# VH-VL binders against p56860: the designs that were tried, part 58

Target 1, 255 residues: p56860
Amino acid sequence: MMTAEVRTPEQGGGPLTTEPRAPRSAPGHADASAPAFGPETDPRDIIRWALAAHPDLLMPSAFNLNGVVLLDLAAQAGYRGEVVFVDTGYHFPETLATRDRLESRYPELTFVTLNAGASPDDGQTPPDLYASDPDACCAARKVDPLQRYLKEQGPSALLNARSRDQASTRADIPFVEEGGARRRVNPLAHWTREQLEAYAAEHDLPVNPLYFDGFLSIGCWPCTRAVKPGEDARAGRWAGKGKTECGLWQGENKL
Below, E stands for the ipSAE of ESMFold2; O stands for the ipSAE of OpenDDE; V2 stands for 0.75 times the mean of E and O plus 0.25 times the DockQ between their complexes.

## First folded at step 19 (VH-VL; framework fv_lerdelimumab)

Design j5 (at its last look DockQ between E and O 0.35; V2 from the best seeds 0.00; counts 0 for: pae E 4.2 > 2)
Fold by OpenDDE, look of step 19:
Structure j5 (fold): chain C 255 residues (1-255), chain A 120 residues (1-120), chain B 109 residues (1-109)
Amino acid sequence: as target 1 above (255 residues)
Amino acid sequence: EVQLVESGGGVVQPGRSLRLSCAASGFTFSKYGMHWVRQAPGKGLEWVAVISYDGRYKYYADSVKGRFTISRDNSKNTLYLQMDSLRAEDTAVYYCAKDFYDVTRYFDYWGQGTLVTVSS
Amino acid sequence: SSELTQDPAVSVALGQTVRITCQGDSLESYYASWYQQKPGQAPVLVIYGENNRPSGIPDRFSGSSSGNTASLTITGAQAEDEADYYCYSRDSSGNWLYVFGGGTKLTVL
């Protein structure tokens, strides 16, 4: 009765020393000091600079007039990255349709819609949170989704459609903003409303039709109204609520 | 000159179907939203439906939702309204209306309308 | 659905001024457009936005808005201005839903 000693092979599974993957050195922000841009600088040149300095550049957009103009200029300048939009569930159908027109017009760009198909009843927030706490609503439905996506993608810079002529609160916006999580580039900083309108008309750009009905700045439908003649372009945003910004550009949630 | 010409109206019995057409000319049809508006005899205007320039978006008044279907053929410059399960209260002149763009809050051009009569 | 309310009928003497008013919650956020309809004819756009006139509309027609109201004013009413007038705006639901007012019959005396 030969007791066959089943030699259990000592699987010397040496501990895979997962060498801590050296933190990918954030590609050295080439401290390339932003060139001295001026009011007469072609926005396309600013965008070309931004692309050279930041090949991972991303473009958040809400497809307002500024955003539509910037998108066209960026495409001309050689941008081939993402156009990032957040569906809050409270957008006007016209805004979504404008997005779709742009997506069709610029097949060389990648349109990304965060929370596509969102609705007031989707459970993200109480359906009427916009009325009781617009800051909380914007935080949950707009800022947080965008912040999460940007954190995941980790772009070194953003291409923004902000201009000085949009509101008094933006009167001093520079071409390049430093600090925060990433650099912000504003090629349209010095473009006026008249210049934007003229450019859009000349190039037959798909502008949100609500713009022609007094909606000079367009957000969520519960928090946006048409502006009266002589009002600030953003006077129709959170009217009567003491709120002037959604939180994307200020405070702790600054992009 | 912008022209909108409705057709397909007539007399039908309750529960039957009818299809209206609107032939468009004088503008780039494929760039604009289109609407149907109706008016019962001796009554006011009632918005019925809208379709976006590319047909991707369709919206209806509650009174016709689930019974009417708006559509378009941009290659033919034609707007349609399929009306199913017709009721007496659907009796009206049906107007085709051009949106100023896609989609705004006003109609810059109207057709002359086509009469639909639903009667037993 | 949001509603727009109009007076069913108003009168104006020839050469005088008349105001037709439309009221509704949606008008807090949206401009109204106005349509003139004469007997047996299709509606015609006469005012849109705050105070925009289409080409061919006389300058005696003007628009205004305040709070939840929109108004069409005819300054120096003419006999040919006798018609039904309808206000139109977006439904307050935020979708591509729309609503007409009940209409106002204007009589020129």
Scores: ipSAE 0.444, ipTM 0.774, lowest interface PAE 1.5, mean pLDDT 90
Fold by ESMFold2, look of step 19:
Structure j5 (fold): chain C 255 residues (1-255), chain A 120 residues (1-120), chain B 109 residues (1-109)
Amino acid sequence: as target 1 above (255 residues)
Amino acid sequence: EVQLVESGGGVVQPGRSLRLSCAASGFTFSKYGMHWVRQAPGKGLEWVAVISYDGRYKYYADSVKGRFTISRDNSKNTLYLQMDSLRAEDTAVYYCAKDFYDVTRYFDYWGQGTLVTVSS
Amino acid sequence: SSELTQDPAVSVALGQTVRITCQGDSLESYYASWYQQKPGQAPVLVIYGENNRPSGIPDRFSGSSSGNTASLTITGAQAEDEADYYCYSRDSSGNWLYVFGGGTKLTVL
């Protein structure tokens, strides 16, 4: 079996950035304590606070529905920083096309692609690792490249698209998580899938087309399927492989 | 009213080339992916190729890869299929079809097709 | 690559219910869409995303899936439903190659 895809220069290669990263806050300009945010707080107010407290804020994204909505809200709230995407070499073509549409729509943002896995034959991991050891595959092609970049850039906070509605493992996500190497800000923590869908439709956002084909959580093609009626949104991720979360949010590799 | 009108079909000898066009109207052409699908006389449907909304991504069935080239001109609302090194097996009615989104697998509108006959 | 397998022909009595099936390995991961083609006409999309009907498609058409099988069901079949029906889905996960099933000729008796 051979794919019919012809790759373009913007799809592969290495990180793409057009603007210098803003300097970190001065050492004595430590972040302010987060305000008392509630379930009715406009996510843009949370983002504006985060930008003021963390001028070096970075936004990782895999361009799922939550991430696309967050990106639009962040742009409205004044975000002008980086959107960091890891090209694992196993993304759906639809995901790469979504990235390109988002780049065109938000010229004020800097889209950075980390090319740790643009080709399965890049000599970094064995072929077929996704089937035999998905944790090792994720570590090599997704977690490690992102962690390396974050160590290099040293942001004091990340802007994340997680919401409590996505999975039982996320039911307790606060608006602001303290600890670790950096603060993590979740402006969409209390938004439901219905609110996200309504926002995306009303603003005509470039959503990954697979979402409309039952793919409610999209990762690499070997580990992603359409969800069945009545299943959790993440049920299609690593189905039958005993894995429910990416290592980015838990365990030894936590951001 | 979405309309897709194919043209450029005809009779051609094996090994020769032919270019198909599809004129689109009634929707914002530059927002959607476009496909070619073919049907040999008396046979079933076969997907041929797709091109993304901006022309950046192109995908082909294995049966035509390396011989056919899909392209589009968004300023003219026109989809093209350049068919090189034609074979008798390429004889079919060729339909252009509008993608529901960009590079998905759903075709919400189809043209009436243009016949390509490869013989002699 | 993988193929989508359909029975070549199915019959239904006028007003009765019929199920047209499509089987393939890719259907574990991808939904099928369904296309109706009447003689001398271009195909028409009748079901997508498992059970969504485009505007203008009668509500007697429905879709479902289980395991590696997708199904198109027509309840209260009418003479105008006599046509060829094609399932269509992605070939093997991770490829953008698409395949049609071989088609099912529906005869309304």
Scores: ipSAE 0.328, ipTM 0.692, lowest interface PAE 4.2, mean pLDDT 82
ESMFold2 (binder alone), look of step 19: mean pLDDT 89; pTM 0.903

Design j6 (at its last look DockQ between E and O 0.59; V2 from the best seeds 0.00; counts 0 for: pae E 7.2 > 2)
Fold by ESMFold2, look of step 19:
Structure j6 (fold): chain C 255 residues (1-255), chain A 120 residues (1-120), chain B 109 residues (1-109)
Amino acid sequence: as target 1 above (255 residues)
Amino acid sequence: EVQLVESGGGVVQPGRSLRLSCAASGFTFSKYAMHWVRQAPGKGLEWVAVISYDGRYKYYADSVKGRFTISRDNSKNTLYLQMDSLRAEDTAVYYCAKDFFDLTRYFDYWGQGTLVTVSS
Amino acid sequence: SSELTQDPAVSVALGQTVRITCQGDSLESYYASWYQQKPGQAPVLVIYGENNRPSGIPDRFSGSSSGNTASLTITGAQAEDEADYYCYSRDSSGNWLYVFGGGTKLTVL
């Protein structure tokens, strides 16, 4: 993601805009207009800046370790917006239980579940698509619903839980990115897995129980496995499919 | 010291009901998922059911779905298994097992079990 | 539901190394846990994850996995290791279903 971009026709941001949006730099590049954050910058300071600059800030989450840590830091920093989760019909029950525990713990946040009650047999996709074409399945059940929601809401920025300790394609993640339909803010960009674990333990955070079973990057059950010793943290996604990141999150006008 | 004590086993006829209890002590019961696991005489272990720490999520083995109901009372530190429409194949020692946390797949403590015998 | 297959019995000479295996489709995606059960007693967890031992489990117990097979290895087997051993894992079909293997009786000669 940091080095390759699929060229696409540019389209505007959300459905309603009060001003024309100027072209932005390609996704994944540092936003030169943001403060010069560094490795010692408290993520809460980054979140506070983002809230001041973007009162319409939204936070998508799949409730992995990074996402749970970010959610707690965001709540501390004054985030009171939405936490947006897509029910793909293929989530582990442990992931759904983690969502419910987080909702109970943070009543000041609004938890939005897109496609609530989805199931493999709900007709959104053919029953075997998750095995035969996982990219198409992900696009239909995760990416498309989230992208539609973001276009409807039209936020000027997203709060993302990306960090440099996830998949090697994310090693150069800036704290603030511009490009596409909206700015992306990565307060945990310089945090390591050890820092995330220490924070979660210190604050007694509700962590997805699959983390204790070696699932270091948790997606949907058909494409997620325990990470083997020496593998990249994202290797457990798309087990047997040879994929380390959702390929549809690329190019202009994607997430 | 973590302790799990099952009770409520006995001999019953097919089609009848029993309710098992598991009294827990030595840990904060309301923080952990709890499981039932059974073992027919001379046979291996079979997982039966799980209930999340707050009781919101309950899951069952296919062999018992629709007949067994797992529940908990966190104020009494007690796990329950309501067993309806009992069959001869439900004859087993029933163990209460403590999850490492909430739904982690690992049981760090087990009770000594209570015997349920279903026979004519 | 998916099954986990174990050999019903294995033997080991005192002080020797033995490996107990567990095979099943779900083990491509999920780690196995291993439980020891002595006659008339409740099971005891001996290995979880790839190779983690709970407190109090001797370091002669270890776990490993390759493909659809998980293994419990006991190096320097002792008389007290004589027991039934069960692997345990998640069904990979997306249901909340946990599956035990059929068990392996270990005899220490």
Scores: ipSAE 0.064, ipTM 0.612, lowest interface PAE 7.2, mean pLDDT 80
Fold by OpenDDE, look of step 19:
Structure j6 (fold): chain C 255 residues (1-255), chain A 120 residues (1-120), chain B 109 residues (1-109)
Amino acid sequence: as target 1 above (255 residues)
Amino acid sequence: EVQLVESGGGVVQPGRSLRLSCAASGFTFSKYAMHWVRQAPGKGLEWVAVISYDGRYKYYADSVKGRFTISRDNSKNTLYLQMDSLRAEDTAVYYCAKDFFDLTRYFDYWGQGTLVTVSS
Amino acid sequence: SSELTQDPAVSVALGQTVRITCQGDSLESYYASWYQQKPGQAPVLVIYGENNRPSGIPDRFSGSSSGNTASLTITGAQAEDEADYYCYSRDSSGNWLYVFGGGTKLTVL
């Protein structure tokens, strides 16, 4: 009765020391100091610089006059990235139509609409939150969706359509903003309304028809009115509410 | 000189169809939105429909939605209104109006109108 | 649907000033346009925006707005100003809808 000693093979499974994968050093964004741009610098040159420094550049847009002009200039400068729009459910039909026209005109760009098909009754917020708490409404329907998308995409910079001529609060906007989650590039910082209008006309750009009816800055329809002669371009935004910005560019939710 | 000339009006029975035309001249037709506006006898003006300069966008008053179709042929400088399932309340002079630009709230030129009468 | 309301009739003495008012919620946000219609004629644009006059419209016609109202003023009314006047603006529903006021018949005395 030969007791076959079943030699249990010592599975010396040495602990795979999963060496903690050294945090992939974020490719050293070469601190390439932004060139000294001036008021006479062609916005296309600024955009070319931005593309070279930030190949993952994204363009948020609300398709106002500035945004439409920037989009054309960016396309000319070789931008082939995303144009990111947030559908709040409260946009004017004219704004959505402008988006669609731009998308048709620039097939080389990728138009991304966050929350496409949103509506006041979609359950994201009470339908009348804009009236009782416009900050909360903008946070929920505009800022938070955009922030989430940007966090997921992780662009090193944004291409923005902001200009000094839009409002007193924007009088000191630089070409390149540092700090925060990412760099912000403002190629149109020094362009005037007249320059923007002239450019749009010269190039037959699809401008939101509301612009020609006094809507110099266009957001959600409950919070936007035409401006009167002599008013600031953004005076029609949240008129009477003590609010001047959506929260995209200021505070803790700064893009 | 800008000219708008409506045609196609007449007398029809309820439930029938009629097609109106508006011939445009004196401006670049393909650059402007166009509207239909109607006026019942002895009544006020009623906006009916709009079509964008490129024909991509069409909007209608609730009173005609699902029954009327606005269209355009830019090669012919012509605006159309197909009216189906006509009702007595559709009796009106129908005007074509030129938009000030594209989908604004202003009509800078009007035709003389064409009369549509819906009666049994 | 938001309605634009107008007085059905107003009168003015020759050479005097008259104001025709349009009221509606949409007028808080949108400019109105004004149209003059004489008997048997097509409407004619007389005022658009805050206070813009098309070419050929006399300077006695002016526009203004306040709150939820738009107004057409005729300063120094002439006999030829006797007509129906309609305001026009967007429907406040947020949709791409438009609406006329009910119209005001102006009589020049």
Scores: ipSAE 0.697, ipTM 0.830, lowest interface PAE 0.7, mean pLDDT 91
ESMFold2 (binder alone), look of step 19: mean pLDDT 90; pTM 0.916

Design j7 (at its last look DockQ between E and O 0.63; V2 from the best seeds 0.00; counts 0 for: pae E 4.9 > 2)
Fold by OpenDDE, look of step 19:
Structure j7 (fold): chain C 255 residues (1-255), chain A 120 residues (1-120), chain B 109 residues (1-109)
Amino acid sequence: as target 1 above (255 residues)
Amino acid sequence: EVQLVESGGGVVQPGRSLRLSCAASGFTFSKYGMHWVRQAPGKGLEWVAVISYDGRYKYYADSVKGRFTISRDNSKNTLYLQMDSLRAEDTAVYYCAKDKYDTTRYFDYWGQGTLVTVSS
Amino acid sequence: SSELTQDPAVSVALGQTVRITCQGDSLESYYASWYQQKPGQAPVLVIYGENNRPSGIPDRFSGSSSGNTASLTITGAQAEDEADYYCYSRDSSGNWLYVFGGGTKLTVL
């Protein structure tokens, strides 16, 4: 009765010392102090600088006049990154059509639509939240999706289409904004509406047709109206609601 | 001078099909949205359909959706309306209308219209 | 679909002022355009936007808007102004749809 001693092999599984992966040093904001740009600086030169300093640059867009002009200028300046759009489910069909036309015109760019095919009844929010709480609606359907995507992608800077001429609240927008999660570059900061319109016409850019019917700033259809003569471009956004911005550029949700 | 000339109207029986045409001249046809508007005898104006300048986008009134098809040939400066499954209530003068831009809220030029009569 | 409402008929004495009003939810957000139609003729654009007149339209025609209403005013009505007038705007649903008012018959007395 030979008791075969089953030598249990001591699997010396040495503790895999998971060396704490050194926190990937946030790619150092290249301390490259932004050059002194002026009102006469070509936006394309600003964009070239931004691309050199921030090769991971992303472009959020809502495809308003400013956004369409910026997109063309960026393409000319050598931008080949993402154009990021959020489908809230409440966009005008004309806005979506403008996106599609731009995507066709600029095959060298990557168009990213967050929540593509969204609708009022998709369960993200009550269908009429825009009426009772426009801040909550914008937070859920616009700001949060964009913030999540930007957090995932982690760009060191954003290329933005904001200009001083859009509203009184934007009168002091600089070419380069520091602070927050990332740098913000505004090549069109000093361009007037007239300059933007002239550029778009000269280059036959696909501008949202609602612009020509008084919609100088276009967002979700329940929260956007045509502006009257003499009103600011953004006066038609959340009219009567005491809201002037979506929340992308202010407060804790600042991009 | 801008000109819009409709054709293809006539008398048809219910359930039949008819195709309307609108010949455009005096402007760059491929840069503008185009519309069809109809008017029943002794009644008001009714918007029927729109097509974008590039022909990519088409929209219809509920009354004609699934039965009518708007199209365009920019090389021929021509707008079309294919009307299928015609009903008595489709009896109207059909106007071709030019959009000021692309699918704005007003028509700067109109054709003289073509009469479509649907009767048994 | 959204509706635009107009009075079916109005009258004005020669040389007097008349206002034709259009009402609808879409007018809170969108401008209206106005069309004149005479018997046996195609419609003609007379006003668009807040107060824009196409070339060839007399200056006695003017437009205005307030709340959910748009108005066409004829200041100093002429005999040739006798016609049907239609307002037109976008549908209020946010879709790529459009709607006419029911039309107003203007009689010049």
Scores: ipSAE 0.785, ipTM 0.891, lowest interface PAE 0.6, mean pLDDT 92
Fold by ESMFold2, look of step 19:
Structure j7 (fold): chain C 255 residues (1-255), chain A 120 residues (1-120), chain B 109 residues (1-109)
Amino acid sequence: as target 1 above (255 residues)
Amino acid sequence: EVQLVESGGGVVQPGRSLRLSCAASGFTFSKYGMHWVRQAPGKGLEWVAVISYDGRYKYYADSVKGRFTISRDNSKNTLYLQMDSLRAEDTAVYYCAKDKYDTTRYFDYWGQGTLVTVSS
Amino acid sequence: SSELTQDPAVSVALGQTVRITCQGDSLESYYASWYQQKPGQAPVLVIYGENNRPSGIPDRFSGSSSGNTASLTITGAQAEDEADYYCYSRDSSGNWLYVFGGGTKLTVL
């Protein structure tokens, strides 16, 4: 069919840098000037470079289409580290099912669930905070747990699934971002939604079923809806609030 | 083409059990979610249950949760519904329905149904 | 609320346009799908994913939504369109809970 496919973002949380103790710098990190990557660079070559430069590389994921594709490419490129997911207590069952399927498919990876056992009724936040102040709810249930974990683990870089065809705040993302608490590596920065979909189909990847039901940006159920025809992929997140993504890349939540 | 054939319906007393089967053909059964949908005589449609393509995830309507169990055997291309503790309100034609994908609620093919009558 | 409300009956003159509506809080967040059922027959999917028609469904069938209302529109209704029509969607609670509307009997005059 000739219609354009819709956009799929991936989300996660992050922290300010603090060392839990006096860790050693990795030898590969000391030599880690980023190469000049281009539009024809295989994402797996970017990941292989990142692994050599950052043996402590860590991959946060919310298991949207981008994240699922990145996970497969990373496993092929030799990633054997952690895949870090924050259970907010508000994920769709489909998202949790997707995590479980990915864990089964990639036994060589370590799937870490932060806030395991979280629920809306667990007392971590006031009842219905998600409705009255979704930014505060996101900070408490997603961003803060990830930031605490990253401070404890102290990775020198993160492997992120951001691509340039996602929400307007991601349009100019470089392959490697310097600054902040740690380097951020975006192997899919040049990929389009069509390439992501084609890859997932070719490799029979477990994609969140909600993607096929108009949920082009999947977050927690209280702040996610199916997009209407012609809307931007991110229009389904915090509808009417003007927020294009939850948390991780804004100043207050920068990883 | 795609065919779904339900069987195992009949007349049972309240409190008893019955097991429905749905034989599938004409598609790769193990790639798609499957559903049961029922319709009481003269009434509307009611979704009953879904099972994911690999059988790992099962979801039920509140009206049947704890009493009905959906399952599948992908080697036999067969969907099942085990119905325990049957009640008069479970009297219906039971359809199996193919999901267009995994668990997206788009029933692109339906069987002709099998009647379950719970009486006496 | 996860309840989907439909008018129990609607009439249309042959060749005219009719809308069958489905109302529920979940429709703010979830697409509806639409099923046609003729007496003694299994239902048939006519619209999914807002306005997608399965193969074999005439182009006179279309879907739309606004707010908490989904609509099935039949433009140029034919005698063969006389049937029961059900909307179907997900519960607004974010769980895997699904519900049909009560159904609308369409009579073509």
Scores: ipSAE 0.308, ipTM 0.689, lowest interface PAE 4.9, mean pLDDT 82
ESMFold2 (binder alone), look of step 19: mean pLDDT 90; pTM 0.915

